# Ledger of designs, part 29: VHH binders against NACHT, LRR and PYD domains-containing protein 10 (NLRP10)

Target 1, 318 residues: NACHT, LRR and PYD domains-containing protein 10 (NLRP10), of Homo sapiens (Human) (q86w26r167to484)
Amino acid sequence: SLVVLQGSAGTGKTTLARKMVLDWATGTLYPGRFDYVFYVSCKEVVLLLESKLEQLLFWCCGDNQAPVTEILRQPERLLFILDGFDELQRPFEEKLKKRGLSPKESLLHLLIRRHTLPTCSLLITTRPLALRNLEPLLKQARHVHILGFSEEERARYFSSYFTDEKQADRAFDIVQKNDILYKACQVPGICWVVCSWLQGQMERGKVVLETPRNSTDIFMAYVSTFLPPDDDGGCSELSRHRVLRSLCSLAAEGIQHQRFLFEEAELRKHNLDGPRLAAFLSSNDYQLGLAIKKFYSFRHISFQDFFHAMSYLVKEDQ
Key: E = the ipSAE of ESMFold2; O = the ipSAE of OpenDDE; V2 = 0.75 times the mean of E and O plus 0.25 times the DockQ between their complexes.

## First folded at step 16 (VHH; framework vhh_vobarilizumab_d1)

Design m3 (from j2 with S58T; at its last look DockQ between E and O 0.69; V2 from the best seeds 0.58)
Fold by OpenDDE, look of step 16:
Structure m3 (fold): chain B 318 residues (1-318), chain A 121 residues (1-121)
Amino acid sequence: as target 1 above (318 residues)
Amino acid sequence: EVQLVESGGGLVQPGGSLRLSCAASGFTFDHYAMAWYRQAPGKGRELVAGITSEGYTTYADSVKGRFTISRDNAKNTLYLQMNSLRPEDTAVYYCAAQREGFYTWNYPRYWGQGTLVTVSS
């Protein structure tokens, strides 16, 4: 079977995909149907050493000793979750000139086209804008739209996010009293941003007096809350502005080149301190052959989009 | 060095409760999905409960409604509240960590040493 989950950024596609893997592992989802469920983050595919199915499986298992031969004996009992098809990254190499599919992209395309493992099941997540690129690859696919949180799910999320019940209630009360925030929290990614923002404000002893009026304001509030303070006794505003500009630049460069993973060296090039920017950037260590490399990504693609949009504003000030 | 250290295991009577803790260090805790596994004598290791980096939870049917998995990212600690314990819950319980984006849950990235839970009258 082939299923495409489509939804805008932050609607919970990735969350759902990851949860599915867990539910399967506990026997709650697809009991007895799949022997293996492989979660493939599409933005990470570029890091594969070889453009081979076996390597992909090793990658997913995190172990080169995975029984690949055995796994491939019953492809009908395999589920591949390709998360973030729109986030397929172009090779780091400057040779951006080749309009052709990278070997790694080709690997996934062959899988999607059912040339490779035609009997396996596929679940693909993507944003609507990227569907145009995916559709030509699809022969028979079921499309499912991810809409985000129900009202009950929103409430539950607040309860789960805040470890302190009183804080959870307070935060949720603030959100419920504001139509813009409440609506925004329908989007799980935005809901997380809002919860994080509110938590940050509470921890800092700040009363939320001004409420965001739109999504941009929500992100701005978050950014303002979590940008690192100026350590050097200098003008805190200038330092914060510099970091913001640098994040915008990083985001813009990534979007321009379809890059969503960044090497530590790239962050340094932009004068960004990755560990200090944990509110905005996530990091992972990847085993690349004998080497371990750290890569950074925006915590959510919506952050990258936001900073990319802001890059047009900050450039004008230069 | 990555470490997962389980605690809270022990002897408990049927119907009793225990709370397990797993202290994590040496990695970015909030970027990892966490899980509890258990291995009973003579049986294979099984996933008991899991929690994503975002806090979504899942449970094996055998423990659903009785066990609660939770995490405190500020403390880098994973918890398993076990209520209404049964003799069949007797096992060594293991804390496991898996990076988001790289998991089949067949091969977690990191394992604890385990803590023994014995449910007996």
Scores: ipSAE 0.371, ipTM 0.749, lowest interface PAE 1.7, mean pLDDT 88
Fold by ESMFold2, look of step 16:
Structure m3 (fold): chain B 318 residues (1-318), chain A 121 residues (1-121)
Amino acid sequence: as target 1 above (318 residues)
Amino acid sequence: EVQLVESGGGLVQPGGSLRLSCAASGFTFDHYAMAWYRQAPGKGRELVAGITSEGYTTYADSVKGRFTISRDNAKNTLYLQMNSLRPEDTAVYYCAAQREGFYTWNYPRYWGQGTLVTVSS
């Protein structure tokens, strides 16, 4: 069977997908139903140079461990979780595109169309904006919507985010008194941004006098708290403007080319020091053949969207 | 080089407690899911507790309520608090790490060397 799990950015689709893989592995989800459950990040599919089923399995199993024939013996006992269909990227290089791979014949498209492994089970997570591209590939699918945190889940999140119970109580009290902010925390990604912002304010000894009134204000509060000072020259506001402009430029270029992973070289082209920008960019090492390559992404797709939108304001300052 | 080093195993009486630690290096710890597996003599290796990079925890039914998995991202350390230990918990316990981009828990990407836990009177 095929299930499409949809919800806006930050509603916990990835968290749920990874949770399901672990729950299956401990025997608490679908006991006896599957021999293997594979998690596949659609954002990272661009790193599969051959886009073949065997390569996907090697990546999932850590190369040199997976007996492909044995795994595929009973395809009806396989579940593939394709996380983030809306984050499927275009190739980095035109020569990869020139190898004749078409989107309709790519591995993921063949799986979704039931052309490859037609008896396996699929779970696909996506933002609704990508459904126009996904639905033509589907024959029959069950759709499930994720709505985010319940009120009880929000309280639990604040309690777990802050190691100091007094800090957790103060932060949650601030949020509960702002109805718009509290409702925005229904989205786990926004909840994380808010908690990070409040923790940063508390660590800096700041008093929260005005709370954000919308999602833009929430992200701006985070940015103002975590945008690092430039070490050179001593002109911190001009230097902060340069870093902010560079983040906006990176995000805009990524959106223009449907790219969500960036190489270190690309960060250097934008004059960005990835290690100093951990509040906005995360990095991971990926084994590509014999080489280990470091790639960066915005910590959340909502940051990339936010900086892209903000790029129009930064250009006005040019 | 990725390295996972377990410690804290030993001999304990039934009903006792142990705390296992796994020191990790060579990767961005807070971006990896972590797990504890165990292998009893003559048995296959089984996943007993896991924790995602975001902190979600899950447990095998055999240890639920007795074991607690946790992580300290500042110290790059994974823990397993084992309470109310039983003779059937006797096993070599392995720390495992999993990159959450392409994976299955059938084949964790990295393994530690293991630490022996013996529960006997």
Scores: ipSAE 0.709, ipTM 0.911, lowest interface PAE 0.6, mean pLDDT 81
ESMFold2 (binder alone), look of step 16: mean pLDDT 86; pTM 0.880

Design m4 (from k2 with Y56S; at its last look DockQ between E and O 0.81; V2 from the best seeds 0.74)
Fold by ESMFold2, look of step 16:
Structure m4 (fold): chain B 318 residues (1-318), chain A 121 residues (1-121)
Amino acid sequence: as target 1 above (318 residues)
Amino acid sequence: EVQLVESGGGLVQPGGSLRLSCAASGFTFDHYAMAWYRQAPGKGRELVAGITSSGSTSYADSVKGRFTISRDNAKNTLYLQMNSLRPEDTAVYYCAAQREGFYTWNYPRYWGQGTLVTVSS
């Protein structure tokens, strides 16, 4: 069977997908149904050197040798979770179909079209903006929408985020006093941003007197809290504006070229020091043939989208 | 170099409690999912509890309600609180770490060396 799980950025699609893989592994989800459940990050597919099923299976098994023959013996007992179809590094525009599909995209497209492993099960997560690229590949699909946190789930999230129960209660009380902020926290990605901001304020001994009133203000509060001070002792606000413009420039270039992973050289092109910007950029090392390369991404796609949108405001302010 | 070091195992009577710890180093701890596996004598290794990088948890039916997995990202430490222990919980317990980009829990990326838990009178 094929299921499409859709929802806007930050609604918990990746969190649910990863929990499903874990729930399968503990036997609480689909007991007896599958021999293997594979999680595939569509954002990272660009890193596959060969877009073959064997390489995908090798990548999923890590340093273990993938027993490809055994895995493929009963394809009906396989589930592939393709997380983040909207994060495939290719244009959404149909006019680029003229050049054909890249080999890396061909493997996923063959799986989705049921040309490769037609008896396996698929779960595909995506933002709705990518549905026009996905739907032509589908034959028989069930669609599911994720809408975000209930009020109970928001409370539970705050309790889980803060190790100290009193901190959690203080943070949640601050959020509950602002109706707009509380409603925004139904989106798990924004809930994380808010919790991170409040934790940062509490760690710095600051009293929160004025709360954000919209998603832009929420992200700006986070940015102002975590944008690093200049270590040269210069004008911190001007230095922060340079870093902010550089983050906006990176995000805009990434969106323009459908890139979500960046090499360190690309960060240097934008005058960004990845290690100092851990609050906004995450990094992982990847084995690419004989070389190990470090790639950066925004900690969440919401940051890339936010900085891209903000790039229009930065240009206006100049 | 990645290291996972378990501790806290030992001998305990049925109905007792133990808390296992796993100290992790050599990777960005908060980017990884973590799990506890166990292997009884002559048996295969089974996943008993897991926690994703975002904090979602899952438990095997055999331990649900008795075991609690948790993580402290500031200390790079994974925990397993084991309550109401039974003789069938006797096993070597292994800490495992999994990168959540391309994976299956059939093959966790990193393993610890294990800590023995014995439940007997």
Scores: ipSAE 0.750, ipTM 0.936, lowest interface PAE 0.5, mean pLDDT 81
Fold by OpenDDE, look of step 16:
Structure m4 (fold): chain B 318 residues (1-318), chain A 121 residues (1-121)
Amino acid sequence: as target 1 above (318 residues)
Amino acid sequence: EVQLVESGGGLVQPGGSLRLSCAASGFTFDHYAMAWYRQAPGKGRELVAGITSSGSTSYADSVKGRFTISRDNAKNTLYLQMNSLRPEDTAVYYCAAQREGFYTWNYPRYWGQGTLVTVSS
């Protein structure tokens, strides 16, 4: 079977995908149907040492001694969850001016086209805009739309986010009184941004006087709250602007080259300090053969999209 | 060196409660999904409860409503609150860590040594 989970950025596709793996493992989802469920983050596929199915399986198992031959004997009992098809990355090989699919992309494409393991089950998550690229690969697929938070789920999220009940209630009251914020919080990713922003404001003793009027304002409020101060403790507008421009540049470059993971050297190239930008960037260590390498990514793809959009505005001021 | 150290096991009467802890070190805890497994005498190891890096939880049907898995990323600690314990819950409980991104729960990356929970009158 082939199922496509479609949803906009931040709707919780990744959260759902990971939960599905757990539910399967606990026996609550697909009992007796699958012997193996493999979760594949598409943005991380570029880190594979080899563009082979066996290597993908070894990677998923975290063990090079995994019984791959045995696993492949019953492909009908395998489920692959390809999370974030829209986040497939191309290797930064300067030379790949070639408009063609990377070997790693090709590997997944073959899987999706049912050339590889035609009897296995696939679940693919993607954003709506990327469906255009995915549809030609699909022969028969069930499409499921991922809906964001219900009203109850929004309330629950605030209660879970804030450890202090009074803070949770206060934050939620602010959001409920603002239709724009309340609607925005339907998207889990945005809900997190809003909660983080409100928490930041509360911690700073700031009264939320101005409420965002749109999604852009929400992100701007967040960015304004969490941009790092100057080293001398002063927040120079120029320094903050510099960091913002640099983040925009990084985001834009990533989008242009279909890159969502960044090496530390790349951050340095943009004069960005990764650890100081924890509000915007996340880091992860990856085992690449015998080496461990740190990569950075935007905490959410929506940040990368936001900064990319902002890059057009910043360029105009130059 | 990666270490998972379970604690909190012991003897408890039916209907009693225990809280297990797993102290993690040697890896980036907040990037890993965590889980509790158990192995009863003469039986295979089974997944009891799991929690993603983002905090989503899942439970085996046998423990649903009685057990609660939680994590404290600041303390690099995984917890299992076990309530309404039954004799059939008697097992060695293991803490496990699995890297998110490329992973399967068929083969967790890291295991603890386990802690014994005995439920007996």
Scores: ipSAE 0.677, ipTM 0.904, lowest interface PAE 0.7, mean pLDDT 89
ESMFold2 (binder alone), look of step 16: mean pLDDT 85; pTM 0.869

Design m5 (from k2 with A97T; at its last look DockQ between E and O 0.72; V2 from the best seeds 0.71)
Fold by OpenDDE, look of step 16:
Structure m5 (fold): chain B 318 residues (1-318), chain A 121 residues (1-121)
Amino acid sequence: as target 1 above (318 residues)
Amino acid sequence: EVQLVESGGGLVQPGGSLRLSCAASGFTFDHYAMAWYRQAPGKGRELVAGITSSGYTSYADSVKGRFTISRDNAKNTLYLQMNSLRPEDTAVYYCATQREGFYTWNYPRYWGQGTLVTVSS
């Protein structure tokens, strides 16, 4: 079977995908149907050393001694969850010129096209804009739309996010009284941004007097709250502006080149300090052969989109 | 180096409760999925409960409603609250972790040494 989960950025596709794997592992989901469920983060596929199915399986298992031969004997009992098809990355190869699929992309395309393991089951998550690229690969697929949080789920999320019950209640009250914020919190990713923003304001002793009027304002409020302060005796505004510009530049470059993972050297190139930007960037260590390498990514793709959009405004000031 | 250290195991009577803890170090805790496994004498290791990096939980049917998995990211600690314990819950309980992304819950990357839970009258 082939199922496509589509939803806007932050609707919870990744969360759902990961939950599915867990539920399967506990025997709650698909009992007896699959012997193996492989979660594949598409943005990480570029890090594979080899563009082979076996290597992908080893990677998924985290073990080069995984029984791949046995696994491949019954492909009908395999489920691949390809999370974030829209986040497939192109290798940082100097020759930007080759409009062709990377070997890693080709590997997944062959899987999706049912050329490789035609009897296995596939679940693919993607954003709507990327469907145009995915559709030609699909022969028969069921499409499911991910809508985000229900009202009950929004309330629950606030309760779970804030460790202090009073803070949770206060934050939720603010959001419920504002239609824009409340609607925005339907999107789990945005809900997190809002909660984080409110928490940040509360921690700083700031009263939320003015509420965001749109999604852009929400992100701006968040960014304004968590941009690093000026450590240097210099103009704090100029320093904050510099960091913002640099984040925009990083985001724009990533989008332009279809990159969502960044090496530390790349951050340095943009004069960004990764550890100091934890509000915006996440880091992970990846095993690449015998080496471990740290990569950064925006905490959510929506941040990268936001900063990319902002890059057009910042460029005009230059 | 990644380290997982379980604690809280011991002898308990049927119907009793225990709380297991797993202290994690050597990795960014909040980026990893965590899980409790157990291995009873003469049986294979089985997944008891899991929690994603985002805090979503899942339980084996055998422990559902009785066990609660939770995490404190500030303390880099994983917990398993075990209530209404039964003799069949007797096992060595292991804390495990795997990075979300390329992974399967059947192949955790890292294991603790385990803590023994014995349920007996």
Scores: ipSAE 0.706, ipTM 0.917, lowest interface PAE 0.6, mean pLDDT 89
Fold by ESMFold2, look of step 16:
Structure m5 (fold): chain B 318 residues (1-318), chain A 121 residues (1-121)
Amino acid sequence: as target 1 above (318 residues)
Amino acid sequence: EVQLVESGGGLVQPGGSLRLSCAASGFTFDHYAMAWYRQAPGKGRELVAGITSSGYTSYADSVKGRFTISRDNAKNTLYLQMNSLRPEDTAVYYCATQREGFYTWNYPRYWGQGTLVTVSS
């Protein structure tokens, strides 16, 4: 069967997808139903060099343990979780040359249209904005909406985020005392930002005297907490503004070209030191043919969106 | 280079406890789901417990209630607290993780070398 999970950015679609894969693996979810469950990040599909089903299976498995023939023997016992359909990327060159789908997107479209492995099960997560591109590919699909965290889920998130129970209790108390923060934490992506901000404040020994009054303030509090000091001079405030503008520039360029992964060279072009900016950028190593290549992305898609929006404010203030 | 190094295995009597640790390096630890597998002699590796990057835990029925998986993202370390150990828990225990963005738990991409746990009287 085919199920579409819909929800705004940060509502927990990826978190749910990853929970499902793990619960299946331990036998908690769908025991006996599937022989294999594959998690596939649509954001990273551009990294598949050949864009073939066999390559996808090799990427999901250990190199010497990809028994393609065995996996494909019973397609009805396969589940593919295609996470983030709205995050499919088109290479810059292909976007300028072609109006159609790239070879990598064609593999996913063939799966969705049931042309490849027509008896397998599919779970697709997406933001609603991509439904125009997704609906024409669907034959028969069930739609499920994800609405965010319940009050119990927020409490559980705080308990699991902080290693120390005293820290979790203090952080949750601060949030519960601010109705705006508490309601904002129903959005899991914002809840993560708030927890990260509070953890950073506690690690630095700071007292939270003023709490954010909206989501923009929440992101700004995080940014102010985690921007690194300048090593090349005695003026850290100017350096922090430079780094902030560079992050905005990277985010804007990425959005303009529908790009979510960046090479080290691209970061250097924007005068960004990826390892120093771990609070905003994450790095991952990807096998590309014979080479392993390091790519960076914003730690959460909400950061890329936030810095992009901020880039317009910075331009107008100059 | 991704490295996973297990420690804490040993000989213990039935009913005893052990705590396994897995030191991780060469990747952004807090982005990765982590798991413990075990392999008894003559058997395949089986998933015992897993923990997502967000802290969600899941356990195989055979160890639920006795084993607790946890992680310390500040120290890049995965733990498995094993209580009420039984002779059937005797196995080599492996720390494992996945390729970011493409995976199946049938065949984890990265493994440690394993640590032996022996439960006997």
Scores: ipSAE 0.719, ipTM 0.916, lowest interface PAE 0.7, mean pLDDT 79
ESMFold2 (binder alone), look of step 16: mean pLDDT 83; pTM 0.853

Design m6 (from k2 with Q98T; at its last look DockQ between E and O 0.78; V2 from the best seeds 0.70)
Fold by ESMFold2, look of step 16:
Structure m6 (fold): chain B 318 residues (1-318), chain A 121 residues (1-121)
Amino acid sequence: as target 1 above (318 residues)
Amino acid sequence: EVQLVESGGGLVQPGGSLRLSCAASGFTFDHYAMAWYRQAPGKGRELVAGITSSGYTSYADSVKGRFTISRDNAKNTLYLQMNSLRPEDTAVYYCAATREGFYTWNYPRYWGQGTLVTVSS
């Protein structure tokens, strides 16, 4: 069977998918139903050197110790969780030459179309915006929508995010005084941004006098709090504009090419110092063949979308 | 180079308690999901408890209510608090880790060398 889990950015799709894999492994979920459950990050699939099913299984398993032949003998007892279909990367093609999908994208598309392992079970998570690319691939899919935090879940989130009760209470009080901000925290990703912003304000000794009134204000409050000062001293505002413009440029380039992982060289091309920008960019080391390479991504896809939208405003401001 | 080093195993009487620790190095601990497996003599290795990078925990039925998995990201350490121990809990306990990008818990990427827990009178 095939299930599509849909929800806005930050609604907890990835967290749910990872919980499901662990709950299956402990016997809590689907006991006796599957021999193997595989989690596959669509954002990272571009990193496979060869786009073969065997390589995908090696990436999921311990390579030489995985019984690949036995795994594939009973495909009806397999579940693949394809997380973040909206984060698949696509190759750039020249207008005058035709090229097909990359081999890596072809593998996932063949799985989704049920051409590869047609009897296996699939669970695909995605944002609704990607349905235009996903729906033509589907046959007989069941669709499920994931909603955000309940009021009780928001309270628990604030309590768990902050290290002490007094900080948590103060932060939650600030949010509750603004109905629009409180409702925005229904989206877990936005709730994280708000908690990070408030924590940053408290750590910097600032008093919150004005609260954000919309999503743009929320992200701008975060950016204003965590954008690093100028390396060269007294012109921090000009340096901040340069860094902001560079983040917008990186995000826009990524969205234009549906790219979500960036090499260190690409950050340097945009004049971005990855280690200084940990509040906006996260990094991981990946083994690609014999080499280890560092890749960056925005801490959440919402940041990439936000900076892309901002890129039109920054251009006009010039 | 990734290393997972277990400690805290030993001999304990039925009904007793032990706390296992797993010291991790060679990777960014916060980015990894962690688990405890065990292997009793003559049996296969089984998952007893796991914890995601975000802190979600799950337990095999055989240990629910008796074992508690936890992690301390500041110390790069995974823990297993084992209470109300039974003779059937006797096993070598292994720490395991994997990145949550491409994985299955059938075959976690990294393993420790194990620590022996013996529950007998």
Scores: ipSAE 0.747, ipTM 0.936, lowest interface PAE 0.6, mean pLDDT 81
Fold by OpenDDE, look of step 16:
Structure m6 (fold): chain B 318 residues (1-318), chain A 121 residues (1-121)
Amino acid sequence: as target 1 above (318 residues)
Amino acid sequence: EVQLVESGGGLVQPGGSLRLSCAASGFTFDHYAMAWYRQAPGKGRELVAGITSSGYTSYADSVKGRFTISRDNAKNTLYLQMNSLRPEDTAVYYCAATREGFYTWNYPRYWGQGTLVTVSS
């Protein structure tokens, strides 16, 4: 079977995918149907050492001694969850090469086209815009739209996010009284942004006087709250602007080159300090052969999109 | 060095409660999904409860409603609250860690040494 989960950025596709894997593992989902469920983060595929199915399986298992031969004996009992098809990355080196698919992309394409393991089941998550690229690969697929939080789920999220009940109630009250914020919180990723913003404001003793009028305002409010202050007694605005510009540049470069993981060296090129930008960037350590390498990514793809959009505004002021 | 150290196991009467703890060290705890496995005598190891890095939880049907998995990232500690214990819950309980994004729950990356839970009258 082939199922495509589509939804806008932040709707919870990744969360759902990971949930499915766990529920399967506990026996609550697909009991007896699958012997193995492989979660493949598409943005991480570029880190594979080899563009081979076996290597992908080793990667998914986190074990180079995984019984791949045994696993491949019954492909009909395998489920692959390809999370974030729209986040497939191209290696830097391929900038020079013609519009062809990278070997790693090709590997996944062959899987999706049912050339590789034609009897296995596939679940693919993607954003709607990327469906155009995926559709030609799909012969028969069930499409499921991922909807964000229900009203109950929004309330629950606020309760879970804020450890203090009074804070949770206050934050939720603010959001409920604002139609724009309340609607925005339907998207789990945005809900997190809003909660984080409100928490930041509360911690700083700031009264939320101005309410965002749109999604852009929400992100601006968040960015304004969490941009690092100028350590040096100098013009705090210039330093904040510099960091903002740098984040925009990083985001734009990433989008332009279909990159979502960044090396520390890349951050340095943009004069960005990864650890200081935890509000915007996340880091993960990846095992690459015998080496462990740290990569950075935007905490959510919506941040990368936001900063990319802002990059056009910042360039105009230059 | 990565270490997972379970504690809290012991002898308990049917209907009793235990709380297991797993202290983690040597890796970035908040980047990993965590789980409790158990192995009863003469049986294979089974997943009892799991929790993602984001806090989503799942339970085997056999323990659903009785067991609660939780994590404290600030303390690098995983917990399993076990209530209404049954003789069938007797097993060695193992704490496990697996990285999200490139893993299967069948092959956790790190294992503890286990703690014995015995439910007997």
Scores: ipSAE 0.593, ipTM 0.875, lowest interface PAE 0.8, mean pLDDT 89
ESMFold2 (binder alone), look of step 16: mean pLDDT 87; pTM 0.885

